# VHH binders against q330m9: the designs that were tried, part 38

Target 1, 357 residues: q330m9
Amino acid sequence: AEQEPKELLEMSTDTERLLEENDLRPLWEVEKDFGNQFGGFEADIWKWEDIQASIDAIERDVPIADLPPGFQRRVAVPVNTGYRNAISNTIYVGVQTVSPGETAPAHRHGANALRFTIDGSEDMKTVVAGEEFPMRDNDLITTPQWEWHDHVNDGDETAAWLDVLDLPLVLDSLNARNTFENHELDRQPVTKSQGYWESQYGRARPFEDTKEDGIPGPFEGNCAATPPYRFSWKDTLQTLRQRAENDDPDPHDGYSLSYVNPATGQPPLFPTMSFRAQLLQEETDPHFHNAVDAYFVIEGEGATHVGDDVLEWSERDIFVIPPDEIHHHDPDGEAILLGMTDRPVFEAFNFYAEAEP
Key: E = the ipSAE of ESMFold2; O = the ipSAE of OpenDDE; V2 = 0.75 times the mean of E and O plus 0.25 times the DockQ between their complexes.

## First folded at step 20 (VHH; framework vhh_7zox_3)

Design v02 (at its last look DockQ between E and O 0.57; V2 from the best seeds 0.00; counts 0 for: pae E 8.9 > 2)
Fold by OpenDDE, look of step 20:
Structure v02 (fold): chain B 357 residues (1-357), chain A 124 residues (1-124)
Amino acid sequence: as target 1 above (357 residues)
Amino acid sequence: DVQLVESGGGLVQPGGSLRLSCVASGFTFSTYAMGWVRQAPGKGLEWVSVISSGGSTYYADSVKGRFAISRDNAKNTLYLQMNRLKPEDTAVYYCARTYRYKSGSERTVTFDYAGQGTQVTVSS
């Protein structure tokens, strides 16, 4: 029975204005425009203050339960001036919130997804492939291709996180459809104990000669699948600090850690996207490449020079660097950034190129 | 040390022309946007023109069609051709290393370095 599309509640005029003024759009609006836009984008930055105000306004106006099927996610989406569906034509970043007692219903899709927790708690769970993952601050959790996932907030505070997907790559750049399926239940059955997926990909793990674990779903390819996985910030930060204390920084990226595919132990995390934690203590050297760099500011403040532009960023800001622009970072003190890139797409075809001015 | 040295200013009659030059040193000139700002007596600083590192040009409405900004990267030199000068164009003109500041919806053209300036006086 084709469930009649639930009528989307209209946001207030004030909310709409707020979003427009800050180059933000709700998810259900940008979704309608996917597949119809092809264009460039410029360096840009979205301030947390504006993002927060916007998502709060959306939260006030639109309960998750009132959102249409398939879009039952309350998300403020930074959109680029030149590309109005996302921050770039390859990477989608959104700020999603789930209020206490709310559930973002279970679904799965062909696009790869990542969650980076901004405001989390032990009682906020993202359920992926049958396991409940707690969403603690700065945890990075994968939502791999075609894995069932839902979000449940059993806490007392609103949870917030970054959604990072390769939606623009699929829908616009490749002009393909995003294979999508809703679960029959709002919440998927929990079939795995906490820590199960980690146990599969730890240093000590079951060894099976025939990794039966192909690419999930109807998809085919040559890349290793990304498993459901939670990268704890505690561990990540510890490792990052070790690097800063014992190793030399990259001249462009500072002290950087890659979130590697647990299955392979190597980058990229996804076939289409790589992620890294970057600790910056000093001004970096300029370079340029044909990949997109997007950033979330985990800690600190500073500026990024991009061509003739200077992006001044602070904690929880989001900014994007377009391809082929000379850029470098200038932190004010110590800063930690989450770096997101579509570099793997280019590398897969031997198209990646990087140079110094 | 970043240095910008302006030249070419002077006294000219209304309707006359001047060409300002600015020689840059201490940085990779070709990778920066450059601009001209001016300050008239009793007035604040005003943007006149900007040229991006890529060669795109921008002009204040007050000078559009009369002034032309250009650059020679090989010589690390910025130029401002000023034609059909008016008394209102009387000011100290400064060469400036220019960038566009972005912070959310805020976008502002600004500079971090400027020269000592050159006086342009348009008078009959």
Scores: ipSAE 0.444, ipTM 0.776, lowest interface PAE 0.7, mean pLDDT 93
Fold by ESMFold2, look of step 20:
Structure v02 (fold): chain B 357 residues (1-357), chain A 124 residues (1-124)
Amino acid sequence: as target 1 above (357 residues)
Amino acid sequence: DVQLVESGGGLVQPGGSLRLSCVASGFTFSTYAMGWVRQAPGKGLEWVSVISSGGSTYYADSVKGRFAISRDNAKNTLYLQMNRLKPEDTAVYYCARTYRYKSGSERTVTFDYAGQGTQVTVSS
């Protein structure tokens, strides 16, 4: 009833003209537009067979070499209803492929990014900051802010991986410009032995009295920079199994691990996004929170209830849970999910909220 | 035990009205989407209307403008007001706890529980 009286409020025509002439609007008209800029954000799911069919169609129609400068990557992008460019207003997810003999050329940019390998091989590499990182199934590899990266497939099968970036947040929500630069070479020079970046962040690691914590490129910030790093699936899965054998599951998330920033040993992996591997063995308890969750199904099948929706998923499917929706997971037996969230943004502004129904 | 009990069906002439009721028990009614499905003689199940947990309403094309779904969460009761009834509306009407299944671009409305049904017959 309180909102209905606001809709009946009228101003004189002369007052309306004066406001418009001076680029002013009354609060009660502006208030109706709050939160309505993004229509159609829903719980949604993208099935792997549909993604794969779309990738195959792109490969038939558009050779990667024919793409314009700045677009020389073949990516199928899950987009939410009402958004044209991303899975949510803060997180971009894409499925990128590189076929045998192709290179996605070296570049760098200000957005935070990682690669989660779907179909990899020993001869498929992401090259980051001078090191070749083999892309093995279910490995997570960071391509940090302003570090050179390229993707080269010297194997005999098309490789595929998940790109996850905070691109919508930095370009659309913050209205910032993402700094971008192409390398003069398609394949950056390999200047580091395999394993170099991993070795820099072990519990026994190099120490230098003059180490600087600078953020690469033209950017400044308060958080330690995320380094180039590979989180191996073998080690991740082993740790999940140890937790399942020794610990009680979290009622909402099952047995989970956070992909932490290796430089600090602490979450979040990026200042804007956190990532988890979650082993589910039983139906979870419902909860809701004001951060977006997106998921990639690493292993298994099941369903996720989100408000009035049920998202039925299987291996390699991608799905998204909007803010404030009551949700829970119901695996069919055992399942493992990669969880992706913009929760760190909310925590940085003291805005994060979570509750049970 | 989830229970859904429909009432309010009967025999009416074309152009007439009926109001169906469904009393729910055994679950937290206010947090679920609810709906009506019907089965005409010799036909499969057909979705009629859904009301979300948040109160948004949806109707099949064949009933838009004639039927109105509502809920009273204090009484755990779902309603369907059926106006301008046609012979084609003759069916058993089931109250259902509903959800939307999403599988990529394909979406369906389905249910996990339904009542015993109430007969609606529209004939001269």
Scores: ipSAE 0.012, ipTM 0.533, lowest interface PAE 8.9, mean pLDDT 86
ESMFold2 (binder alone), look of step 20: mean pLDDT 82; pTM 0.833

Design v03 (at its last look DockQ between E and O 0.01; V2 from the best seeds 0.00; counts 0 for: pae O 14.9 > 2, placed apart)
Fold by OpenDDE, look of step 20:
Structure v03 (fold): chain B 357 residues (1-357), chain A 124 residues (1-124)
Amino acid sequence: as target 1 above (357 residues)
Amino acid sequence: DVQLVESGGGLVQPGGSLRLSCVASGFTFSTYAMGWVRQAPGKGLEWVSVISSKGSTYYADSVKGRFAISRDNAKNTLYLQMNRLKPEDTAVYYCARTYTYKSGSERTVTFDYAGQGTQVTVSS
């Protein structure tokens, strides 16, 4: 029985062209290409104007409800020229949107995920492990492995955020399958009140042996699990400002805060990925390392020098720095970046290396 | 501004034929899927037919084998040939800029713009 060619979602030719011209792909296409060997990747930048135009076009062309099962996420995916499935072979970044009244249906997977809100509101929720997390601008919310999660927009404006996952690490670098499960319902039951997960990992918390909770799902390992957690931007920014006012900057990263694992109080946030808020006021010193650095520009504008290349960035741009390239940042005024790195993967095996030229 | 202007509607006897036309302006016509939707008296909006930017055609079950959708990209024009018309085909027919998706075995069609419509009446 000739398996009828899986009829591909048809977008307008204009949309397809727009994506192609800007090195963006829809998620459902990217997903089909995972599992192939990658030939490396280069320093690259994706401009918000292009990303926005692309995701808006996808939004017009594709309601979430019409996406294939298992991929009911409307995402524009920045893809590297050398690695066409993501920005790098270890880190996936996508820009996802949910229109008013839409639901990205509940599922869970082995990959770790993080949401960084670009356009949010109180009525935009990501539901994780039974709790509704509001998605306010620049909030960072974890979606740990094997936790049920769905996204609901009960507002009147389109919600947009960054999806950050270790999908390339799992699917390409480790050549493994992403364990995946769809929920029976589009929306998971809300079983926790708002603030529940935060209450488990605050400064005042129940003193219970967290070891009892183990690693969610069928997975085993030696790393601490990452809990569902919302890092409010208000608090993060306040802390970042305190650091800028009272402490010395890192010569390479400026005034940096790590999003720590709430369970341990230490980096990394995930066993495979570390995240930082970085406030830059001055040009940083050059260095290089064997980890990947990816960035989202939260505020400001500037440039990052990577070898002989200059990446000029502005607000909401995404850019990536490949391993072993000498790089430094040059902000034009004050800028705040979300830094994303696969450094923890190397550290886990004592393979991380950093140096100054 | 996106504009869609329908023509070709009218009164026809059962078993008769009509050809609808739609002239598009304000966007790159050749890059979009286009379609026809209709609204009968007292009924909701119903998709009739869609043609993709690549020329793939889709039809509602109610019109399969009777209607034919086509397009002329050089003229920015969409057509609907309607043969063997039935009283049940009586409706206002709208030209629409469409988007089509397939989820599993189901195809969904939506639109962002539609014309003012043309009346088709099939009656003895």
Scores: ipSAE 0.000, ipTM 0.221, lowest interface PAE 14.9, mean pLDDT 90
Fold by ESMFold2, look of step 20:
Structure v03 (fold): chain B 357 residues (1-357), chain A 124 residues (1-124)
Amino acid sequence: as target 1 above (357 residues)
Amino acid sequence: DVQLVESGGGLVQPGGSLRLSCVASGFTFSTYAMGWVRQAPGKGLEWVSVISSKGSTYYADSVKGRFAISRDNAKNTLYLQMNRLKPEDTAVYYCARTYTYKSGSERTVTFDYAGQGTQVTVSS
């Protein structure tokens, strides 16, 4: 319900002055301004061919060692017209590369981060909390809040992966700092054998009577910390195929899996973001919701309809659906998407809403 | 600029019929559920009928069996055929763009835009 202001006919100049003197505004003036904090976020798509050309150009021109201290990550960042710093006002997505022999130096910070491998190898590692995690294609690796992490390419080909962080939410929407610390070494000490962190959260795992593990670093909160962890693509794909053989698809999401927090066995993976793998075999039903959805195409091709727009996607494309836009997916045969959403933020405040047109 | 323009109201005798029309513009009509709400003198808004984007129809108990909602997506037009009209059907009828919130088995139909309305008067 939009209304024309009638200020001349509603208040005297003395009343206007009194409000202004006391830093007060009438509700009807304030109400019309709500909901205009950021520019118009748009549905958009970044084609892998364009991303690939861009990251190849950056790699050619800008070795990691040439980047300024504190910024030694070579990342191409999809930016939305309405925000210009990230894919949305809450979710940051980037495509990071590390060339043979390069190291992205060790640091840690308050923001949780996720790495989804696009082009990896056994000799390309993310090193997290003392463990080397080989970056294998389509594996998802967490580099969680306040854990040391560095990226080391001892292989013979450039590696690439997707970074996903809630930095726009923290830095811009909440206007807070991301607590940050550089390690004294570019490569942190390796203090755990490979498989250590996975072993801590299996169905058979070490047990203790009383946990003294809290939220790492100087942070407090009501959510369980997310541990370092690798979700293998092999296991994820097998589970998706089992769902396709045995279950009915969700009308909007197809056959989906949530990447859960290993410590709780429940979504969300991070307090601010959820991630899912979605196998699409047929056109989905339209809906809309107030959370952002961003996608990376793991396999296949198709289209996503967002209002009047059609985003035509293929393998490794990245696309985004703004809040409150009616959308549905139409795969060409089969497709598998990585879904990324800020839905947990809305759920934490009892604000999540979803509707069918 | 979303616009919904109702027409077809008027004065009819009890037992008569009217057909309301609503022409929509400024949005993609075929992707939205549409509906009719009414307001009798001195009363609040009462939903009358809803038709989904796919053509499924819903009716308030007070009009079920007497009213028929339909849509023509090619003409961006919503219709309400009102038969066997009663004096208690007297109201301003508004065309509305609707949507449904879901919470488990609970459904809530609401609207974000409505037209200026058309008066229907069923005398005696």
Scores: ipSAE 0.005, ipTM 0.475, lowest interface PAE 10.1, mean pLDDT 87
ESMFold2 (binder alone), look of step 20: mean pLDDT 83; pTM 0.821

Design v04 (at its last look DockQ between E and O 0.54; V2 from the best seeds 0.00; counts 0 for: pae E 7.5 > 2)
Fold by OpenDDE, look of step 20:
Structure v04 (fold): chain B 357 residues (1-357), chain A 124 residues (1-124)
Amino acid sequence: as target 1 above (357 residues)
Amino acid sequence: DVQLVESGGGLVQPGGSLRLSCVASGFTFSTYAMGWVRQAPGKGLEWVSVISSGGSTYYADSVKGRFAISRDNAKNTLYLQMNRLKPEDTAVYYCARTYTYKSGKERTVTFDYAGQGTQVTVSS
């Protein structure tokens, strides 16, 4: 039954103004412009205060249920001044919220997605490939290519997280379509117990001679598939602290952990995107590379020098560093950042380049 | 040791022109944004113009269309061509090594070093 196109509710003029003033756009507007934009972008930063005000306003104006099919996600999208569809032409970052009792309905797509929980709870679940993943603060959860996923908030507080996708890479840079499918149900069937996917990719795991682990869906390629997986912040932070206590920092990235593909045990997490947790205690050395670096500030405050600009960041801010710009970080005390990069795209073709000034 | 030395100031009649120069030393000039700031008698410091390391230029509204900032990286020199000068342009002009601080939508141009300045007087 062809679901009648749901009419999108209009946002208030105040909400629209707020978004515009802060270089934020709602997802349903952004999607209309994909495939038609080709351009550069500049170093930029979005403050949490502005992001929060914007997404709260959207939440007030637009229930998830009233959003059109395929875009039933309430997301404030930071957009660059030079590239108005996302923070960069390869990486999409959005702040999504789900109110108590709401469901972001099940769908799947060709783009890779990652969730980084900002405000979570045990009762907030992202369901991926049949498993309910709790979204606790700073948990990182993969939503791999062509896996069914929905979000359900059974809690009493609004949940918020980062959506990170390679949408711009697919839709703009490669000028391809995002293969997309809605599930017949708002909520996918839960077919796996909690911890199932972790059990498949732990240190102790079933060993089957026939790696059935092909690339899901109609897609073909040479890269290992990324499985559904939840990286607990508790564990991540513990490991990060161990590194800070026992190892030397990278001169550019500080004490860094890569979120590795559980299937391979190696970076990148996705064929198109790599993610890392970075603990910074001191000013880093400058360098530049042809990949994009995007950051979410998990903890702390500081500044990042990018060319002639200085991005002053604090907790939950988002900022982006364009390719080929000399940059380094200057934390004020200790800071922890989520780093996001399209470096794997370049490495796949032997195009990645990095140097010191 | 960072040094900025301004020159080219003087007395000029309204409608006249001056060209200021600033010679930089003690740092890699080509990698920094540079700018001009001025201070008129009894007034605070005012940004006049900035040029990025990449060559992008910015102007205060008060001087837009009249002033032109440029740089010669090979000579470590910053320039300010001032045309159609007005009495209101009377000030001490300083060469400055500049940064743009970004905090969300707030943008602040600042400097960490400035020269001793050169006096520009526009009077009939």
Scores: ipSAE 0.310, ipTM 0.673, lowest interface PAE 1.0, mean pLDDT 92
Fold by ESMFold2, look of step 20:
Structure v04 (fold): chain B 357 residues (1-357), chain A 124 residues (1-124)
Amino acid sequence: as target 1 above (357 residues)
Amino acid sequence: DVQLVESGGGLVQPGGSLRLSCVASGFTFSTYAMGWVRQAPGKGLEWVSVISSGGSTYYADSVKGRFAISRDNAKNTLYLQMNRLKPEDTAVYYCARTYTYKSGKERTVTFDYAGQGTQVTVSS
């Protein structure tokens, strides 16, 4: 049977005027507007070759030094049709490059951020909280809330990496400011030996009587802070391979590893976002959930079915799955994805929901 | 094994009506867009109508206002109500499972499976 049109409610002109004059709206009018404040959110994909060509064009036209103060970073940002500044209403993804001899100047901010290396080297570094972190291909390096960070390329070739931040959540959904500070120096002082931050969270680590429970900067909260940390690709890949040899895959995610908060040993990595490395060797089962999934293709190629769409991806492509869309992955042979999700926000509200069709 | 079985075709006079049915099996019907495509004698394939998994409907200009596509997910069945039929509607009508491939800027609407077709003939 076909759906009947909704009934219209009668309201006098005097009543309409009275409501408008007092900045009031009747519930049935407001209820129709819920969930429709932004344009449509689409399943979509950005191909690496298009991203790369766009960044190369920016680099030719705009020297990094000519960019606005505080924004001297060359970044191409995937944007969804319904959201002007990001891949979703909660997650920002950008592709940043730094050419030989360039520095992206030191700053810190309230938004959580990480860097996932696409094209790196020993001489390309992100410097976080006094430690130089060489950016090796597929390493994940946290630049957490209120920690100084800068990016310096002392090498011979342009480096590229993925930036992932909770900026749309903070700025657009919560309507808050991203507290921000430039360092007085473009390159922060190096005050820690390489390996310092990693050493604090190993199997053998400092033992302290007092539990860490401080939140950095002017912020307060009840979640453990995320430390500066590098998750090496070598260790991640080895673990994925061990799982593939010994375990059954998750029906929706394949062989999945969470990038946990090193201080707690538990997800999520940030209070607002979780991240996974996913090794896919077979087609996954469909499901849907109310959190956003965004992906970067680390290795391989394949397709992801999202509702009526099929997103065809290959290495270094970026794609996004809207909330509540039925989806599954179909790799061509083997593929490895970096998964990104705002699921922790939903869990904080006891609002996360997931189902199969 | 995906199977689409059309029925409901036949001979009808101009101005008449027919209702086509397509019974689907071998896949989760409710999660796919479905559509009708037709092939008139001596002509290529022509899209007639598509209904999304969520129920949104789309029509070729030549059939707008005369044809209505619908689906019954409980019965795994796709329908096409054809009213005010014209001689130019004479064709084999195929039920199809459809999708949109997205690869960067490229968007392609295709189908991966179609049925055997049902003949619709409009003549006096």
Scores: ipSAE 0.015, ipTM 0.509, lowest interface PAE 7.5, mean pLDDT 86
ESMFold2 (binder alone), look of step 20: mean pLDDT 82; pTM 0.819

Design v05 (at its last look DockQ between E and O 0.82; V2 from the best seeds 0.00; counts 0 for: pae E 6.3 > 2)
Fold by ESMFold2, look of step 20:
Structure v05 (fold): chain B 357 residues (1-357), chain A 124 residues (1-124)
Amino acid sequence: as target 1 above (357 residues)
Amino acid sequence: DVQLVESGGGLVQPGGSLRLSCVASGFTFSTYAMSWVRQAPGKGLEWVSVISSGGSTGYADSVKGRFAISRDNAKNTLYLQMNRLKPEDTAVYYCARTYTYKSGSERTVKFDYAGQGTQVTVSS
């Protein structure tokens, strides 16, 4: 370990008092704090069975109607040892459930969010910006900035999905306030035909000479807004299978597809986070990068080596890889992962770095 | 392909010292956690000490304060400095490549390769 500079230097008590009195610290004292403000960020894994059991226990103990306004959501949140509120300092992941006849009430907020369906049905809907989006297993549905959204289960079985948001980045790292509004109704009015939003982004789509691409609500920025959109699992899986039959895999990520912003046709899906579906058929080559990777196991089982750790995963498990850790995946046969990363933040500031050991 | 070669054992009196070495080859030594484990006569393997790829160390309660693990990644070598040796330390000492397997809340330390061992005997 490095010897601390103050152990080598003799400052007078008067000098120490003068610095402290003026809210100053010498650089050599401050340097040990940089990069160490959030100790204990670790590679970690949350098993679906434990997540499910925990949500079931919450459901038995706390009726959703008895929760305070703004907290009427049954969510189990993977938390990293070093970050008590989220899986990482930039990405929030939660597992939310809605039982038959329940509604997660309508609201909107500044943070971008998506829902990745774990247990869904035709009668389980995310309602976004006036349209009912069915939540079928492994579909990805966006609920972007300042769009009204609610979750309604008119089916016979409890539905479950993964929430992924950039909340820790915005609220904790940037110390910003999330703008939030509850709708007066628990279920927003349905004002669009089923399929409306998806139809607007096909290869044959509406064309207008001037099309607004501003961010909804009070927010300002220069990136194209992410629209409400459903990425069907059937289409995603079909494309992955075509790649596996026709292409060579990436050495680190296997056969991958990006969930692109439908308005631009390009990654990232959100300015702050990218998402991929990754088909793994063989052990990958090790690499490391300064962005966080988080994963949800869509299908299959295997292990991911992260430094000294081996994360053993199976279907529906969630795991996280800290920045700068050498890692690779070793599927048992074939596996499909949902990858989540804050890489877009690093790319936006020209800070992204990736290498092989 | 993977080779771990221990050395430095021998016969010492109680209170004596020994320094064990383990030279590794056939893998990227610097990226693995490494352990010393021991096997006393008629007993199973007992974990003694670990050093992570990043240099942090851990010790069994029975050896804390007496043993010091270290590594020299440039020489592909793991060390164990053993001081104030006791008759209870008598064992074959093995150098082992180490993983921590995580499955939910469960943590399991496993060893996938070990050397042939070096005998340490502490006797008057």
Scores: ipSAE 0.059, ipTM 0.606, lowest interface PAE 5.7, mean pLDDT 86
Fold by OpenDDE, look of step 21:
Structure v05 (fold): chain B 357 residues (1-357), chain A 124 residues (1-124)
Amino acid sequence: as target 1 above (357 residues)
Amino acid sequence: DVQLVESGGGLVQPGGSLRLSCVASGFTFSTYAMSWVRQAPGKGLEWVSVISSGGSTGYADSVKGRFAISRDNAKNTLYLQMNRLKPEDTAVYYCARTYTYKSGSERTVKFDYAGQGTQVTVSS
């Protein structure tokens, strides 16, 4: 709602001076400016065909070798109209591709990252914290803060996945620095066998020499660290199907699974981002909340009503629901969505709010 | 059941004014965008004006500056103030529940419900 220009309350020149000299502003002026930093955040959808066409075009125009060190990555980035750096002011989503024989060079950063595989194979690896993780279709792999990571495609087909990071939250919303470091090598040394990290956080865990569940790097905090971990789609889907067969759906989210932090067994996966697999079989009930919901369509087609808008989505589409917008999903048949949200940020501050119209 | 009932139409002289009303029932009126559309004799449906659930307004070029759309959510009522009416404004006017469909860069406005309409005739 375009705030009607509040009648300009006139202050004396002396008062204005006093405020200015002391870096003070009256409340009514400050209030007017609150929330206007990023412009209009609107519900939006990016179609896979457009994303794919775009990333292919980028590949044609810009050789990966010509990209700056540490950024030898081909990524198409959905950007919201009001925030042109990402899908939202808190979450970054990119679609990255790696061609056969290519390597995205090793680096690490303070930001949390997640990879969701769109087109993968056994021979496509993301190496995180010394372990090679295969990137099979719909696998979800964490790249925790300050862990070395690189991507190598030793297969014959181009790999594609979602990069999901909390970069906007850190860099823009909080106006903080993103600590970043390039590795000396393009590929980090593989120092762990496959399954190592999983073995640290399974139901059977090492009794001794358990790696200190500390926050990697120079960071401090009061949240549990997220370990490097691969959530196989096979297992995830199996669990999701179990829920669909045995449980009642959430009226808003359908049959939903949370990707929990392996260290705690609880959500959120990251302190800044939570992820869900949602199986929808019928139209959901409307609700709204102050968190952002971004979605990737894993399977199926349908539509999401958001305020006055209807987002028509199909497989591999990406769409976003702004905060405080009334919304519900209307699948055409069965659909599975990957939900991405900044809800944990609000929960951490006791600011999360959800309601029904 | 969704119901929309238009009223306020009539015969007016060129340059005259009318105020149309549309009373909505059977749905949460305040959460929907609403439009006025019109159909002149022998012509297709023409979009006239829209008001979002948030109160944002839009107008067709043909009526811009002459018509004003508004809503009273407490009364579940949509309004169209029509000023400086012209003979070419003669039509049946309908209120319609409105959605904007988004598919990538494509935007399509659709209507799923409309009332019976009210006749507006502008003639000397």
Scores: ipSAE 0.543, ipTM 0.793, lowest interface PAE 0.6, mean pLDDT 92
ESMFold2 (binder alone), look of step 20: mean pLDDT 83; pTM 0.824
OpenDDE, look of step 20: ipSAE 0.515; ipTM 0.786
ESMFold2, look of step 21: ipSAE 0.016; ipTM 0.593
ESMFold2 (binder alone), look of step 21: mean pLDDT 83; pTM 0.825

